# VH-VL binders against UPF0735 ACT domain-containing protein LBUL_1260, part 3

Target 1, 144 residues: UPF0735 ACT domain-containing protein LBUL_1260, of Lactobacillus delbrueckii subsp. bulgaricus (q049t6)
Amino acid sequence: MADYFYVHKKILPDYLEKVLEAREMLDSREAATVTEATERVGISRNTYYRYKDYVFRAKDPARGQQAVLSLLLADLPGALSAVLTCVTDHRASVLTISQAIPLASHASVLMSLDLAGLKGDINTLLADLKSLPFVKNLQLAGLE

## First folded at step 3 (VH-VL)

Design r6 (from ro2b with heavy chain Y103T; framework fv_rolinsatamab)
Fold by ESMFold2-Fast, scan of step 3:
Structure r6 (fold): chain C 144 residues (1-144), chain A 121 residues (1-121), chain B 107 residues (1-107)
Amino acid sequence: as target 1 above (144 residues)
Amino acid sequence: EVQLVQSGAEVKKPGSSVKVSCKASGGTFSSYAMHWVRQAPGQGLEWIGEIIPIFGTANYNQKFKDRATLTVDKSTSTAYMELSSLRSEDTAVYYCARGGYFTGTYYFDYWGQGTLVTVSS
Amino acid sequence: DIQMTQSPSSVSASVGDRVTITCKASQGISSWVAWYQQKPGKSPKLLIYAASSLQSGVPSRFSDSGSGTDFTLTISSLQPEDFATYFCQQYYSYPLTFGGGTKVEIK
């Protein structure tokens, strides 16, 4: 992705790593709510929402290939379920999912995928996801 | 080739209802949202609502929610818009339009030919 | 509701002219705008979506620019088949809303 750089954390503000920690707590269910997670790591909810879609951990060399997708998901019954089904039908796995507070009819979603089991081309998975009626502005934010 | 073919023009009295059909061919009917948009003669476009056949759900513009009903018959690939309690200001051309599937967005790549509904006493 | 304001409401132009139509959203809509062409007695036809993507089969003389609240449709060299009414549409938020339209007519 042209907009991302590989940067040593020493030159970054410390709250960026705390955003990652809060997101990991929510994904692992160590925290039940954004309020709980952000209070535990010592950042505001506004800081979390401002940066959560722009900071990611570097890939672990021992892990399989990974992709990070950003998309807008419609506030409709079955929307998330259909996205997850599409991913698993291509034999990819969802590692993390982060969803912002809905803005009007859609919510910003960031999804990390494990592609180690992927059947076929990543481009066919992306095309199929883009074809879903509840998915807008699908972008490949990172591919490792 | 995708085509949307609508039912013919209607003349209605105030207080009655009208039901317009839109038959889809050439594409996968259940793979698209069907929207309804109207246009008063010489005026702009106004969104009425959408129906998503795969989910059986409809979303409405609040202005029309109490009077409009959107349905589909998947066996005939036909969408319907029913508008009740008609007023003279409902005189317009009513369009069905396809959206919300390929590219995952709510713009309209194919339109029906339009159905003129005239409400007069 | 997001209001879409088009200007001008009409413009008189000659073949070969550069025509510019503007569309202003009452709040930020990112790039979620589409443009349609409508000829008398006909249905609207999609020209451009996502503020920059030209629909297949649409001539390259049609282009747009803008993001956020201000959008512009440009016809670089007007052809006889381009005399029509043009509409912008936001699809950022329900209800979907259209601009009031701009009629491009013969001078």
Scores: ipSAE 0.000, ipTM 0.481, lowest interface PAE 18.2, mean pLDDT 80

Design r7 (from ro2b with heavy chain Y103S T105S; framework fv_rolinsatamab)
Fold by ESMFold2-Fast, scan of step 3:
Structure r7 (fold): chain C 144 residues (1-144), chain A 121 residues (1-121), chain B 107 residues (1-107)
Amino acid sequence: as target 1 above (144 residues)
Amino acid sequence: EVQLVQSGAEVKKPGSSVKVSCKASGGTFSSYAMHWVRQAPGQGLEWIGEIIPIFGTANYNQKFKDRATLTVDKSTSTAYMELSSLRSEDTAVYYCARGGYFSGSYYFDYWGQGTLVTVSS
Amino acid sequence: DIQMTQSPSSVSASVGDRVTITCKASQGISSWVAWYQQKPGKSPKLLIYAASSLQSGVPSRFSDSGSGTDFTLTISSLQPEDFATYFCQQYYSYPLTFGGGTKVEIK
């Protein structure tokens, strides 16, 4: 959050909001490609790529986006802390963690995440979490 | 094979609470989430929430969060939905339904027969 | 919340007709839509999930098409047992939400 400022959109170039619109179209599959999305909102592909990871809509905690992740986590020292570090490196916050009794050296884990500060898209976060060698069966159990 | 059997119809006064049960048989109870969905007379379906027995966690539709409590008794393979502070608009058929608890599996392959809850003064 | 809008709210049809029901999500839900059939006095029955997977025991005359925001349930040749109300459901995001239902009734 230290690198981000809360600024009224009226003083920003209009293409920044268009970057958000293009990203939303891609996330919703309303547009199949970056080229299609950027053409529909009227910006260049270059503009989209330059700013897509640095502009986000303001989020109200009561209306903020939250995700519930389910996964199997190896019962190893440092496994949970590595997962938490991966989450915070993507600027998401862990709200709750529920862990079941380990089965075959893996514990079923449910994590609720606050995505308000998320850098990039959730697919990148999920891909990085899935790449951790002690994480199995990671899935989105819910998205609010 | 899999069956979900719910408790019988209830008539309740405004301000009271109701507790509906849903007993699962024929499948592995711990491998699935149990969801609760209601349908007011002549209306559509409305999701109340889910409970995931293996994790001991429940997730609620914000609309019902303050009044609904979902629990399970693993020893009897029975899920419960308690709804408090009942109003006339809570008159509906309440269903339990089996779903997955991982992304891409929150569709409902088996449903209970439904429990009619009537709230009248 | 993701709103699921079904159309039409009712359709009158004859046995043998092709019936099409549409469902529109207020935002992209990928392929995470399910379709249910409900007969009077009965619980809903799952027909299709993941936009293309036919539930075991469901006749092949039922099919789904679409992705993103627009989805269609098709009954290729309506049978007497198909007169019922049909609901779509998104399971992309919490809270899970259903369409308003489409009643398929005898013409």
Scores: ipSAE 0.000, ipTM 0.485, lowest interface PAE 17.0, mean pLDDT 81

Design r9 (from ro2b with heavy chain G99E G100T; framework fv_rolinsatamab)
Fold by ESMFold2-Fast, scan of step 3:
Structure r9 (fold): chain C 144 residues (1-144), chain A 121 residues (1-121), chain B 107 residues (1-107)
Amino acid sequence: as target 1 above (144 residues)
Amino acid sequence: EVQLVQSGAEVKKPGSSVKVSCKASGGTFSSYAMHWVRQAPGQGLEWIGEIIPIFGTANYNQKFKDRATLTVDKSTSTAYMELSSLRSEDTAVYYCARETYFYGTYYFDYWGQGTLVTVSS
Amino acid sequence: DIQMTQSPSSVSASVGDRVTITCKASQGISSWVAWYQQKPGKSPKLLIYAASSLQSGVPSRFSDSGSGTDFTLTISSLQPEDFATYFCQQYYSYPLTFGGGTKVEIK
């Protein structure tokens, strides 16, 4: 249970991205050893071991990659199904879903998503969800 | 039963703004999203945006986002579309239309009669 | 944006003829297309939605077919009151977009 936050890489030391590159070389077998991988990307073994368990790309398995989405959903029997299909097409998992009783043509929906398997980035998922005509006022209520 | 009645025709100068109204009667106003669509003379239909009266929230076509403002007055069951910085190319009939659904489908079931907005000197 | 292309732009036909109007989406929209009829000087009127559901009060001579990107509206036996312009509309993705329209003249 670690805390993760999303930070633009411009404010991060450049060696953090090199740690990711070294790990990717090892995972793909492009480099056979940690020494080989770290020498190729220009970081020390100590830097690699220090940070390797604390930095991940969006698609990598990471602790606490979860999102909470708030949206208004048209009161259509198929609308929720289409939203769920969009989420699963992006390889995210729905952890919880809460839908208020429709009081107008739309119902308030709160969804918690597991992003560990996410294909691509969350902004692409959000853009695709927002493009559905029965989805209104989609907001990222929380990201952890 | 449901009827949408729009305000009358307008003649506006380039650079001015126009505000068109759409009064709903015969149904539950807040239960349906209201859309705005325009049609230049002899041309096709172009979607401007939508407003959800119960929440007061609006979604816009990016083309109109900086010039269009959609609002509602729940007390009078009236939706409004305001379009600013008018150009001659904005000359069109502007329609309001009610969104509804049937077995998981989406469509515009009721339309206002249209408001002709003419932009010229 | 999803582009909706209608053809033909106009047709002339006699009463009793079968009229076919086509609509092509620039990307897949499943079956999420609606068809509207607009008579001169009047507002559009919903004919068909979800690529097969006929709106209440619309004559059974109107039908549609298609899925994915290619859609067709058919009037099986044209009547004088069918003189109008017909529009397709996708409601799969924002912004909502319409075809350019097909004017049907009975002559």
Scores: ipSAE 0.000, ipTM 0.467, lowest interface PAE 21.2, mean pLDDT 79

